# VH-VL binders against Inositol oxygenase (Miox): the designs that were tried, part 8

Target 1, 258 residues: Inositol oxygenase (Miox), of Mus musculus (Mouse) (q9qxn5)
Amino acid sequence: FRNYTSGPLLDRVFTTYKLMHTHQTVDFVSRKRIQYGSFSYKKMTIMEAVGMLDDLVDESDPDVDFPNSFHAFQTAEGIRKAHPDKDWFHLVGLLHDLGKIMALWGEPQWAVVGDTFPVGCRPQASVVFCDSTFQDNPDLQDPRYSTELGMYQPHCGLENVLMSWGHDEYLYQMMKFNKFSLPSEAFYMIRFHSFYPWHTGGDYRQLCSQQDLDMLPWVQEFNKFDLYTKCPDLPDVESLRPYYQGLIDKYCPGTLSW

## First folded at step 20 (VH-VL; from b1 with light chain S30H)

Design d4
Fold by ESMFold2, fold request of step 22:
Structure d4 (fold): chain C 258 residues (1-258), chain A 123 residues (1-123), chain B 107 residues (1-107)
Amino acid sequence: as target 1 above (258 residues)
Amino acid sequence: QITLKESGPTLVKPKQTLTLTCTFSGFSLSTYGIGVSWIRQPPGKALEWLAVIFWDDDKLYSPSLKSRLTITKDTSKNQVVLTMTNMDPVDTATYYCARRSPGDYEGWYFDLWGQGTLVTVSS
Amino acid sequence: EIVLTQSPGTLSLSPGERATLSCRASESVHYKYLAWYQQKPGQAPRLLIYGASSRATGIPDRFSGSGSGTDFTLTISRLEPEDFAVYYCQQYGYSLTFGGGTKVEIK
């Protein structure tokens, strides 16, 4: 399970998850879907969004000491080295955290960063700090939401599950709104990459369809690069820009609606 | 019974500010998950959602009209107030207040509506 | 944003006949996020159906809804005189939009 027990910022990380697990409810998530679903907040390119991430400190990360744009390029280059034949997958690495820009627009970080979980059903054991952070969530007192399946049908598919609101779902919906020409695997990986209780913890299988089982290896492969790419060396961004700008021009060109 | 009723001016001149009040009874805006919306309908045209205010004072606005709209509430008076600035003849419509699906937190359908108030914007 | 296109624009029928009204979305909408309303002249809309197929409180069982993806249908199995009105669909997945309406009128 992902229970943080050390790190220089542990108190901040716990507080972020406590707020997340208290306030992320079916009601909250449904309101966020409407709030962000028209993508009318800003017009900007992908590279402009990457630059904006440098203004963010991720309060869910116990070990953060580097700008978030580091992570975007490091993840992308890690994938590029391992999967040189899949240029769309390199781009997934660059894109995956761009939904964190919501925090720069005043969205509380507990609704932007960190591990996600389904709302509308009982949290499972591998959810970070599960035993100490959910006692004040009002959904757990609602009999519709407090069982293992909660409001969901068995094996309904994760596309039909209301995930806690954060950068995963925001970016997935932004990519759909702007009609990115990436493969379905790319959309899926972006949408569920923070769902650690599922792809790493093995929980929530009762909600998964066959499509989710088929996609799980892709999410797990992406996760290898997401976890292992932080380092003190910044890639030479000037050398990398032409390549990634070429991928942006291919899959998600121009000024986008955010 | 549960009711909502719109009140305010029926005639507004261009560039003026419109203020509409929704007064309701039979439910409270302090109840978890309750929201009250404003929705308008130009004569002979489709409905257009404008804004919502929730029990916890959270607010959402139509993206195209956000800069012109302010929604507030007074829970003790069972009132929700919409202010719309810089009125234009194209804003002529019947304005409704409506309750968001109580108890269905994924739902954004409106189970109860006021009778509506026609606001004409004309010089 | 999602555009809802309703057809036909006008449906001329007699009492006792079956009415079938179509709502087509410009992109897929999960069925739980679709609603139907009835509106009579000079009156507020009345909720008929939510979640594509669930009847609102007090709505007669002659009203039924179905559909998924981009294609949704409202059916009135046997028209009553009070059913001659305009009908609107609404989606509420990630935004709030209404269709342009279908007028059901006396033939």
Scores: ipSAE 0.827, ipTM 0.920, lowest interface PAE 0.9, mean pLDDT 91
Fold by OpenDDE, fold request of step 22:
Formats: C-alpha cells, sequence, structure tokens
Structure d4 (fold): chain C 258 residues (1-258), chain A 123 residues (1-123), chain B 107 residues (1-107)
C-alpha cells in the first residue's frame, strides 16, 4: 500500500522523501557504493538476516501493521501460491526487503527505504512528491545531471544507470557479490521493485534497453505480491522455515557477506 | 598550481601510533565533492587504499584497517591527518595522500598525489 | 573484496613497440569503474585512465584503455623511453582495490 496523498502518517513519509530527494545525489550514491562495496559489515545467513527484519521501522510505509519478517514470508507465500513452479521466485519474495538491515547499522531511513529513482538525471513526473522535494538537490544545479537524460545516453540500459541508494540497490549488489545462483529475473525484481516511477509510472523508458523492457513484466508481477500480500492473516513462520531454508540452501547457501 | 605534501615521522616503533599530515594547496576541502585519501605502498608492492575524508566531514575507511585508522581534516589549514594505531613492521610503506578527482562524483580515482613519505616500522 | 590480477608481471619491450597490459577482476566491475596509473621509481603514481577508457588531462594519445566486466586493457601504442615504469589498475566499483602492477622494462 502506497498512500502518499492522505493519512496521519503523510507528514512522516513526506519528510523522509524530502530528505531522500535532497541528499540522494550522484556523489552520495557513489560513496555508498564504496562504503558497502566490501560487504564487510556482517557475516550471516539469510535466515539470520530475516530474523533481523523485525527490528526495523520503515518510515516510508504508511501501513505498518505487522513485523517486517512476516511481510517477507507473506510475500513469498503469495508468490508460491501463484507460481508454484518457480521456487526461485518464492525465494525472491523472502529476500526482497533484506537490504533494509542497513538501517540497523545506522543508515538513515531516506537512504534505505522508499521509492527509488535514477540519480544523475532530472527526476521525472511520476516520482513521488517530485514537485516539492528536489529543490535543494545539488545535482539539479549541475547541467550534467539536470536534463532529462542527464549523464546517460538514450537507451543505455538500467544496468548502466545509477539508482538512488536503498535496500534495493544494496541487496542487488550483495547478491552479485555473494554470487547468488538466481536467474536474472530475480536480480531485476530485487533491484527495481521499489522503482515505481518505472514499473508503475511508465517513466524513464528513454533509459531502458530492450532487456529492461523484457524484464519489466517480471518486476510488475512481483509488485503485485509486494503490495497486496499484506494481510492480517499471518503465516505460521516456524512451519515455513524448512521450506525456505531449502530454497536458501539451493540458491544462496551458507554464511554470506553483508 | 595544486600540490599535496605528506609530513610526519619516518620511523615508528612497533605498537606505536603513526600520525601523518597531508598539506595541500590549490584547492579547498570546503568545495563540494572534494575528497582527500590516504594510500600506502609497501616497498616493491602494490597500492592499498586506507581512508578518505570529504568536504562534508564524511569518512570512509578500508574495512581491514578500519579499527586502526582515524582520518580528520582542518579545512582552514588545508590539512588532512591520518592516525594509524598499533603499527607493525608489516605497515612499513610509502604513505601517499591523494585527491579524489573533483567534479566526477561518480568516480573514485585519484588525479593528484603527494610525493609520498616512507614510514619504516622497526624496533 | 574484488581482486585485480595484472598480467604479465613484467613486460620487456623496446622503444617504439606496442605494449598491452591486462587487468582481470575477480568480479565484474560495474559502470567501467576502472582506472590506470603509471608509477616511475621514486615517484607517486600518475593517473592515466579513468572510467576504463577516458584519458586523464595531459596524458598522451599513445595511452588508451579498454574493457568491461572482468577484463580490462591498457595499451601503449608506441613506447617512449619515458614510458618504462610500473602500471597499476584500480577498480572503484566495489570499494577500492589495486592490481599488483605490471612492470614495463626496456628489453
Amino acid sequence: as target 1 above (258 residues)
Amino acid sequence: QITLKESGPTLVKPKQTLTLTCTFSGFSLSTYGIGVSWIRQPPGKALEWLAVIFWDDDKLYSPSLKSRLTITKDTSKNQVVLTMTNMDPVDTATYYCARRSPGDYEGWYFDLWGQGTLVTVSS
Amino acid sequence: EIVLTQSPGTLSLSPGERATLSCRASESVHYKYLAWYQQKPGQAPRLLIYGASSRATGIPDRFSGSGSGTDFTLTISRLEPEDFAVYYCQQYGYSLTFGGGTKVEIK
């Protein structure tokens, strides 16, 4: 659920996005890449990481009704039900928000949660609060980064686009670093599930390669479960652990570098 | 003309703390995007990045040496200081300060270097 | 961490010859975050190439960089006497690491 137009938590959400859209710059993202690029913050298993989710607060989520770990399992189970033949997809459901652990290491919310967007170019209209939150972004004062394409070439491919830093990009990089044996679709889902301007807003197509467009339906498919699996009926997590541990062992086993 | 110059002791005993100062001219650490790094090179060996400090006082350290390193700046003096604790003979190296290339905020390459200072750790 | 392996360790050539230096990354380096440096004895490294293929200011045309992913190359089209030195690659995609260097020596 993404209600950014009304509600008692709107101010909190807006504040987070204001900070995000102010401080998420090419330089900032570049620094975060280097800061986290060694993945030396913690050695732990996926299941240990899942256990850490409940210590997190997502300030960009207007609908915080239950622990984050439950959302992970709910998402995974929703996918499992709809796509029983794709066990890797089930795992993506479990994994997708694990990058939020950065918040536990002191990273501010605006650098962890919320919608993502390309830095190094002008924010497009579908970016939430676009008209009221980018005024203090220093990149928009730089002619290199303030045009529609900014530092990018037409249809350069999202693999060559610098995304705002957050749990999506972090986990994506982490998965590559640790050599997860998941298909490319999984990597797209992880990296871009919060890129709403793209998969929902229809923007930034000028940056996309054909591969990106081919992968777009997968990100959209995942988004159905990410948004709509949140329900009061909580899964029996303990009963589900063996199944998902099996998937973890298959695709991303052992102690990983975070 | 832009210059960087390292200064400090050239001989340190084991377990002692090394303090090096980088003094630069021709640019300011108050300028947006500016970062100054320390990089070392053992004799006849490869380069190793140690730390960086930015205009906004943000700091990053090599993960392997983070616990031993502290980097600070004095913008008014155009100085960056590196401290490294618990020195060991294996830390014998030429220590360089270097500027992260300004204006390319995506990049982490170093366009200007000091001449380096050889620090020998020996009892 | 990302390990950069440079080859060969030593390259013996004569002035006027073409030099080809390789830098292999243990993992793919994103966005061509690769730089090359030249270091002469008793001197600090000098930036040659950044972004895998962009020449730094003041660097002669005979120096060129290429590559992506895990394989990068520095080429010196025609060696000048002043080009005999050690060359290092550096990646800045995943933290910062340097290669072990290639020594270009006179044959």
Scores: ipSAE 0.915, ipTM 0.959, lowest interface PAE 0.5, mean pLDDT 95
Fold by OpenDDE, look of step 20:
Structure d4 (fold): chain C 258 residues (1-258), chain A 123 residues (1-123), chain B 107 residues (1-107)
Amino acid sequence: as target 1 above (258 residues)
Amino acid sequence: QITLKESGPTLVKPKQTLTLTCTFSGFSLSTYGIGVSWIRQPPGKALEWLAVIFWDDDKLYSPSLKSRLTITKDTSKNQVVLTMTNMDPVDTATYYCARRSPGDYEGWYFDLWGQGTLVTVSS
Amino acid sequence: EIVLTQSPGTLSLSPGERATLSCRASESVHYKYLAWYQQKPGQAPRLLIYGASSRATGIPDRFSGSGSGTDFTLTISRLEPEDFAVYYCQQYGYSLTFGGGTKVEIK
C-alpha cells in the first residue's frame, strides 16, 4: 500500500499533492480554521455522516478507488479484532475519515484528503513528493517559514504547530467542539493519523514535546489498521450498524455540529 | 498614509437591503495576504465581525449572518462592498471596515479601521 | 462559538493607577490568537495587543497583555488621562468574536 512510484492512480495522486503542497500555507490554514471553527455547516449524527462518505472517493489514495464509508468500517473491524477490550478504539476506526465530508461541501480534495504536514516551516524530506511539489508554495519564499523550525520553537509540541488543513484537523476540532467523551489517545489518532512524515518518516521530532512522543505509539498502532484494512473484502455494513451505533451513543451521541 | 472610509445610506427601512462601500488607500487588495473585513457595533454594545474578503477573492462570513451577507471587491478601485439583506431595527449599528493585519498570515486581528458609518434601520 | 466574557464591566480608577482587565473565554484559546482593542467615544477601535502579549505598532509600553487557555489579561501599568476608554478583547482561534468590553472610567 501507499505506492507513490507506480500504479494507475499515480497521476491523479500526484496532481492532488502538487496542489496541496502549493496552496497549503499559513494563510490558507488560518482561514480554514476560522471558516470551519464554528461548526455551523450542518447538524447531523455520526451515522448520517458515515452515510455521506458513500459519495466520496479519496483522490489521494493510490491503492483503492471505492467509497470511504467501507474503509471506515473495515478499519473499525480491524481494530475491533485486534483490540476487543477497547471499544473506544473501535469507534476511532469508524470516525477517522469523517472529516472528508468537507469535500462534499465544495472543498477541493487537496484541502481535505492526503498526508498532512506542518505549515510555517520547511517541509521535511519524508513528506511525499517533497522534492517536486513545493516549489510554488509562497511560504517557502518567506524567511519566517522557510527554515527547519520556521515560526516554531524547538519542542514546542504539536499542539502549538499549525498543521496543513484536512480531514484530520477538521475532525479533531469537531470532536473537541462537540465534547466527545473519548480518551486523549483517540484525539491524537484522529488529528495525526495522516501525519505520515511524523509517525512513519521519523521527521519533525524537533517540534515534538514529550507528550507527543508518548502518544506516538498510539498513532502508529492506529496506522496499522488504517493502512492494511483497505482490501476488496467489504464488510456487511448493515449487520455492523447496531454495534457501532451503540458506541456512538456511548461516546458521541445525538445530533452533532459539523 | 493608509485610510479606510465607509460610505452608504445612513437610513434603511426594515426588510430592505443595506449596501455599504469601503474605500481604502495606501494598500492594495491585490497584495498577498491582504484582507478587508466588515465589523459592526450597535450603539453602546460590543463589536461583531460580519465578513471578510481577501486578495484572492476568498470570502468568509459570520456563521449567524451568512445567509444575509454578501461581500465583494473591486481591486482597481480599492473598494470592498458589503450587502446585507432583510434589515431589521436590531441591525442598527455603526458599521466599520477594517484591514486584517498584513504580513501576519496566522493572525486575524485588525490594525486599521475606518471611522465607521452609523446605519439606522427604522420605518 | 467561543464567548469572551470581560470583567469588570466598569473599572473606575484615577490617573497613575494600575488597571487590570480580564477576558475569559468559554473555551481554551491558543495564546497566539487573542487581541485587545481600545475604543474612545465616537472613534473606531484601535489595536493594542495581538497574540495575547505583542504590542501593536505605536502602542506605549504601559500596555501589556498576558494569559493563556481561558484567561487573558490586559494591564495598564500607569493610567494616563488618554487611557480612559472602553477596551475589547477579541479571539481569532475559531471564528472571530469580541468580548463585551470593559469601560475604564475616571474615578
Scores: ipSAE 0.915, ipTM 0.960, lowest interface PAE 0.5, mean pLDDT 95

Design d4
Fold by OpenDDE, fold request of step 22:
Structure d4 (fold): chain C 258 residues (1-258), chain A 123 residues (1-123), chain B 107 residues (1-107)
Amino acid sequence: as target 1 above (258 residues)
Amino acid sequence: QITLKESGPTLVKPKQTLTLTCTFSGFSLSTYGIGVSWIRQPPGKALEWLAVIFWDDDKLYSPSLKSRLTITKDTSKNQVVLTMTNMDPVDTATYYCARRSPGDYEGWYFDLWGQGTLVTVSS
Amino acid sequence: EIVLTQSPGTLSLSPGERATLSCRASESVHYKYLAWYQQKPGQAPRLLIYGASSRATGIPDRFSGSGSGTDFTLTISRLEPEDFAVYYCQQYGYSLTFGGGTKVEIK
């Protein structure tokens, strides 16, 4: 998984990341925060949002090319099997990619999908295509944003770090706005599951607080299912709906603001 | 010195369209990161953000008023124009144009303001 | 939307006294995205503080901002005659909203 060196989708993936690493700036992310911060685009239930994922293919994924809704259920079922005692964790599996609906509202893929990274500081080596995609990023010409720490203080905590805009950050903020009754671990998983430079690459530790480090194993645990549940064998989604609707009703019921 | 100044009608009838122009000097909308906003304040009440336009022609609107608002710019004239349709007496307010903090691209605070123009909506 | 509640509505003090103004957010504001403005009658607002605690250019040292999460404070250490005005807080973490204002008036 995560093959960025070969394959028929490599050109598409590279193009997406090139745009991302060019246009994801402090200013861009700041604008998106304000643009989406009122969550006034749509009112709908979680299950309706899951249904919308059927219309979207992630252009940053080099390994698979199938609807995201199936991946959501696959991830959730994988978690359910491994962690039967944590029903909230099952729900995290279902929810984690729902932020991709922004693409259906006209947001470009490079602002929705793909690996995330901190803006406002120099990209670290484990960022995908780091050596070939940041040349045109205007922030790297600003002395405030071009050093290792950039605009940040050592160990300031990821809660104080401006992440590149995407489905992770959007959904994280959406969950807070709608007051999901999920544990803090769930919020970390949602916000940082695409932050591969951190949870897999071992980078950006200079920005982390002790709390971040304590939560890191949860994000890593989630990542196992996010990657390795992708298979051609698709679950019977219709048979699973009642179970997950029950979880939705428990943790994030009703019509929500998106 | 940097200045902003609002201009337009001070009296509008209900259901009519308001058009306001902000003319500024001392900075340019061609500069990276520059944004100009409109903010209004009913008499004796709090401030309300309406819209912003950026150097790259990106635009954001208040969600509650989005359907009624249009913001445009003329970079060569250092002007930003706001139109608001279907005016109502409740829209009576002092309308300000203001500059978003320059160079602080994370920030959304306003460091320079016009003097404001009072717009009264009445029959 | 994020609602900012300012208190008290009116603060009556004498020159030389310390003023403490509160701004409470309905939800936590991220990255200290909080600003304070001063407004005198018939004038536009003037930026005092940004980032919850950073003083704007030209603002006297007697003005200071503090706070995080849902609770923010503007402090005027020693009131000058020109400080009697209305003060507004503004958040820019989730969209843009302003508080209802606190009027600082002379006792």
Scores: ipSAE 0.919, ipTM 0.960, lowest interface PAE 0.5, mean pLDDT 95
Fold by ESMFold2, fold request of step 22:
Structure d4 (fold): chain C 258 residues (1-258), chain A 123 residues (1-123), chain B 107 residues (1-107)
Amino acid sequence: as target 1 above (258 residues)
Amino acid sequence: QITLKESGPTLVKPKQTLTLTCTFSGFSLSTYGIGVSWIRQPPGKALEWLAVIFWDDDKLYSPSLKSRLTITKDTSKNQVVLTMTNMDPVDTATYYCARRSPGDYEGWYFDLWGQGTLVTVSS
Amino acid sequence: EIVLTQSPGTLSLSPGERATLSCRASESVHYKYLAWYQQKPGQAPRLLIYGASSRATGIPDRFSGSGSGTDFTLTISRLEPEDFAVYYCQQYGYSLTFGGGTKVEIK
C-alpha cells in the first residue's frame, strides 16, 4: 500500500500533491485556521457526517478508489477486532476522516486530504514527491522558513507546529470545540494520523517534545488499521450502525457544530 | 507615509444597504500576504471584526454577519469596499479599515488603522 | 468561541503609578496569538503588544505584556499623562475576538 511509483491512480495523486506542496504555506494555513475555526458551516450529527462522505473519493490515495464513508467503518472494525476492550478507540476509527467533509463545501482536495507536513520549515526527504513538487512554493524563498527548523525552536512539540491544513487539524479542532469526551490519545491520533513523514518516515524528530515521543506508539498503532483496512472487503454497515451510535451517544452525542 | 481612510455615508436608514470605501496609500494590496480588514466599534463597546480581503482576492467574513457582508477591492485604486445589507439601529458604530500584520503570516493583529467613520442607523 | 474578560473594568490611578491590566480567556490561547491595543477618546485603536509580549514599533518600553494559557497581563510600569485611555486585548488563534476593555483614568 502507499504505492507512489506506479498504478492507475498515480497521475491524480501526483497532481493533488503538486498543488498541495505549491500552495500550502504559512500564510495559507493561518487563513484556513480562521476560516474554519468557528465551526459555523453546518449543524449535524456524527452519523449524518459519515453519510455525507458516501460521495467522496480521496484523490490523494494511490491505492483505492471507493467512497470514504466505507473506509470509516472498515477502520473502526479493524480496531474493534484487535482492541475489543477500548471502545473509544473503535470510535476513533469511525471519526478519523470526517474532516474530509470540507471538500464537499468547496475546499480543494489538496487542502483537505493526503499526507500532512509542517509549513514554516524545510520539507524533509520522506515527504512524498518531495524532490519534484515544492519548487513553486513561495515559503522556500523565505529565509525564515527554508531551514531545517525554520520558524520553530528545537523540540518545541508538535502541538506548536503549524501543520499543512487538512482534515486532521480541522477534525481535531472540531472535537475540541464540541467538547468530545474522548481520551487525550484519541485527540492526538486524530490530529497527527496523516503525518506520515513523522510517524512512519522517522523525519521531523527535531520538532518533537517528550509528549510526542510518548504518543508516537499510539499513532503508529492506529496507522496499522488506517492503512491495512483500505482493502475492498466491506462489513455490513447497517448491522454495525447501532453499536457505533451507542459510542457516539457516549462520547460525542447529538447535533454538533461543523 | 502610510495611511488608510474610510469614506461613505454617516447616516443610513433601517433596511438600507451601507457601502463604505477604504482608500489607502503607502502599500499595495498586490503584495504577497497583505490583507485589509473592516472592524467596527459600537459606541462604548468592544471592537468587532467584520471581514478581510487579501492580495490574492481571497475573502473571509465574520461568521455571524457573513450573509449581510460583501468585501471587494480595486488594487489599481488602492481601495477596499465593504457592503453591508439590511442595516439596523444596532449596527450604529464607528467603522474602521485596518491593515493585517504585514509580513507576519501567523499574525491577525492590525498594525495600522484608519481614523474611522461613524455610521448612524436611524429612521 | 473564545471570550476575553478584561479586569478591572476601570482602573483609577495617578501619574507615576504602575498599572496592571488583566485579560482572561475562556479557554487556553497560545501566547503568540494575543495582542493589546490602546484607544484614546475619539481615536482609532493603536497596537501596543502582539504575541503576548512583543512591543509594536514605536511603543515605549514602559508597556510590557506577559502571560500564557488563559491569563494575560499588560503592565504600564510608570503611568504618564498620555497613558490614560481604554485598553483592549485581542486573541487571534482560531477566531478573532476582542476583550471588553479596561479604562485607565486619573484618580
Scores: ipSAE 0.822, ipTM 0.916, lowest interface PAE 0.9, mean pLDDT 92
Fold by ESMFold2, fold request of step 22:
Structure d4 (fold): chain C 258 residues (1-258), chain A 123 residues (1-123), chain B 107 residues (1-107)
Amino acid sequence: as target 1 above (258 residues)
Amino acid sequence: QITLKESGPTLVKPKQTLTLTCTFSGFSLSTYGIGVSWIRQPPGKALEWLAVIFWDDDKLYSPSLKSRLTITKDTSKNQVVLTMTNMDPVDTATYYCARRSPGDYEGWYFDLWGQGTLVTVSS
Amino acid sequence: EIVLTQSPGTLSLSPGERATLSCRASESVHYKYLAWYQQKPGQAPRLLIYGASSRATGIPDRFSGSGSGTDFTLTISRLEPEDFAVYYCQQYGYSLTFGGGTKVEIK
């Protein structure tokens, strides 16, 4: 489990979530969808994007302080060991954090990393630091967004919920734009893997459809390997590269639009 | 009464830089969530979104044109300015400024438009 | 990028008739991100419909919108003389795209 109560990095983590919970609003998220929705920032391969993460340390992570490129391979190898017959699932592990490249383009990390939450409705109790970080969010002053359901209908489905902007939604939409040939479970896991209040905290069930209930076990299974980064055993990336290049060639080949 | 009005040159030579000003009244670009866009329409053709500037000075540009566009504002004068470099005859169009859906923060529809200004790019 | 194809290109109708205008998206668009505009010759566009079916302020109730996914419709139940114009659809999900227009003209 992620440790949000102690550790040497906690001050940085709290500051990131304070900024996130202050500035992530319906207005902000709708602007980010348009800003990034045409995938016109860069053309590069998956491995080039993985390499770009070498210099990025996730400021929202309370437990480790090492580059995200190693996290990608750690997650992928954990899945490969547990699910050797699902090569697409190994690739999900490699891919899942690639949306963090937005931070290298000048996007503040509170709009890129960390746990996500729905905008447009009241934050629920399992949102990390919920009691101490939302006081300055202007959406709480708007009666359309400050109730339990806010702007949403009961059980509308998470695909119809406006999540706080970050690497989950960016990468999901990038994968759709570039027509990745992965199974629908892969797209869903990537889209919601940072939604800890839901898949781990049990909150926001009033927004879920039957599809979301059916997919929850997949997200929870992925989460086991995402937490693998709590063990800082660093993989031998160069020896693993040929295998993962083979998966890239199968599911998401060539130069992609980012 | 809420109004927007475009002003600037109506004739521009190829390679020159176009500067257009949108002057508005009846609302403030300091108001939370407000944005003002530029949208153009070549003669007989569909509308094309160009750029937007928001109350907090955030800016977005059409991906195909962003290297040629700059949008700025002067909140105290209720003005938004669009600059477009390297003009070409294909850029001949009516240029509109328009307000983004006030109060609907998910919306990117335009509820009020200026009357437009025709800009012709020719020798 | 999502392409919006409007059909027909031209509708020739008489006052009092019903007009049905189609907007088809190349990919699915959530209904809350679809708008319609009216544009008369020499005038700026006027917002009619947002969220596929919600009328903008001051728009007569003869204008209605419907649809979801890839297929959206604007209906004018009883054409008035002032309704002869070009109509554009717009999507605003993850990008901003306008359709090519449908001209409604007097038969």
Scores: ipSAE 0.830, ipTM 0.922, lowest interface PAE 0.9, mean pLDDT 91

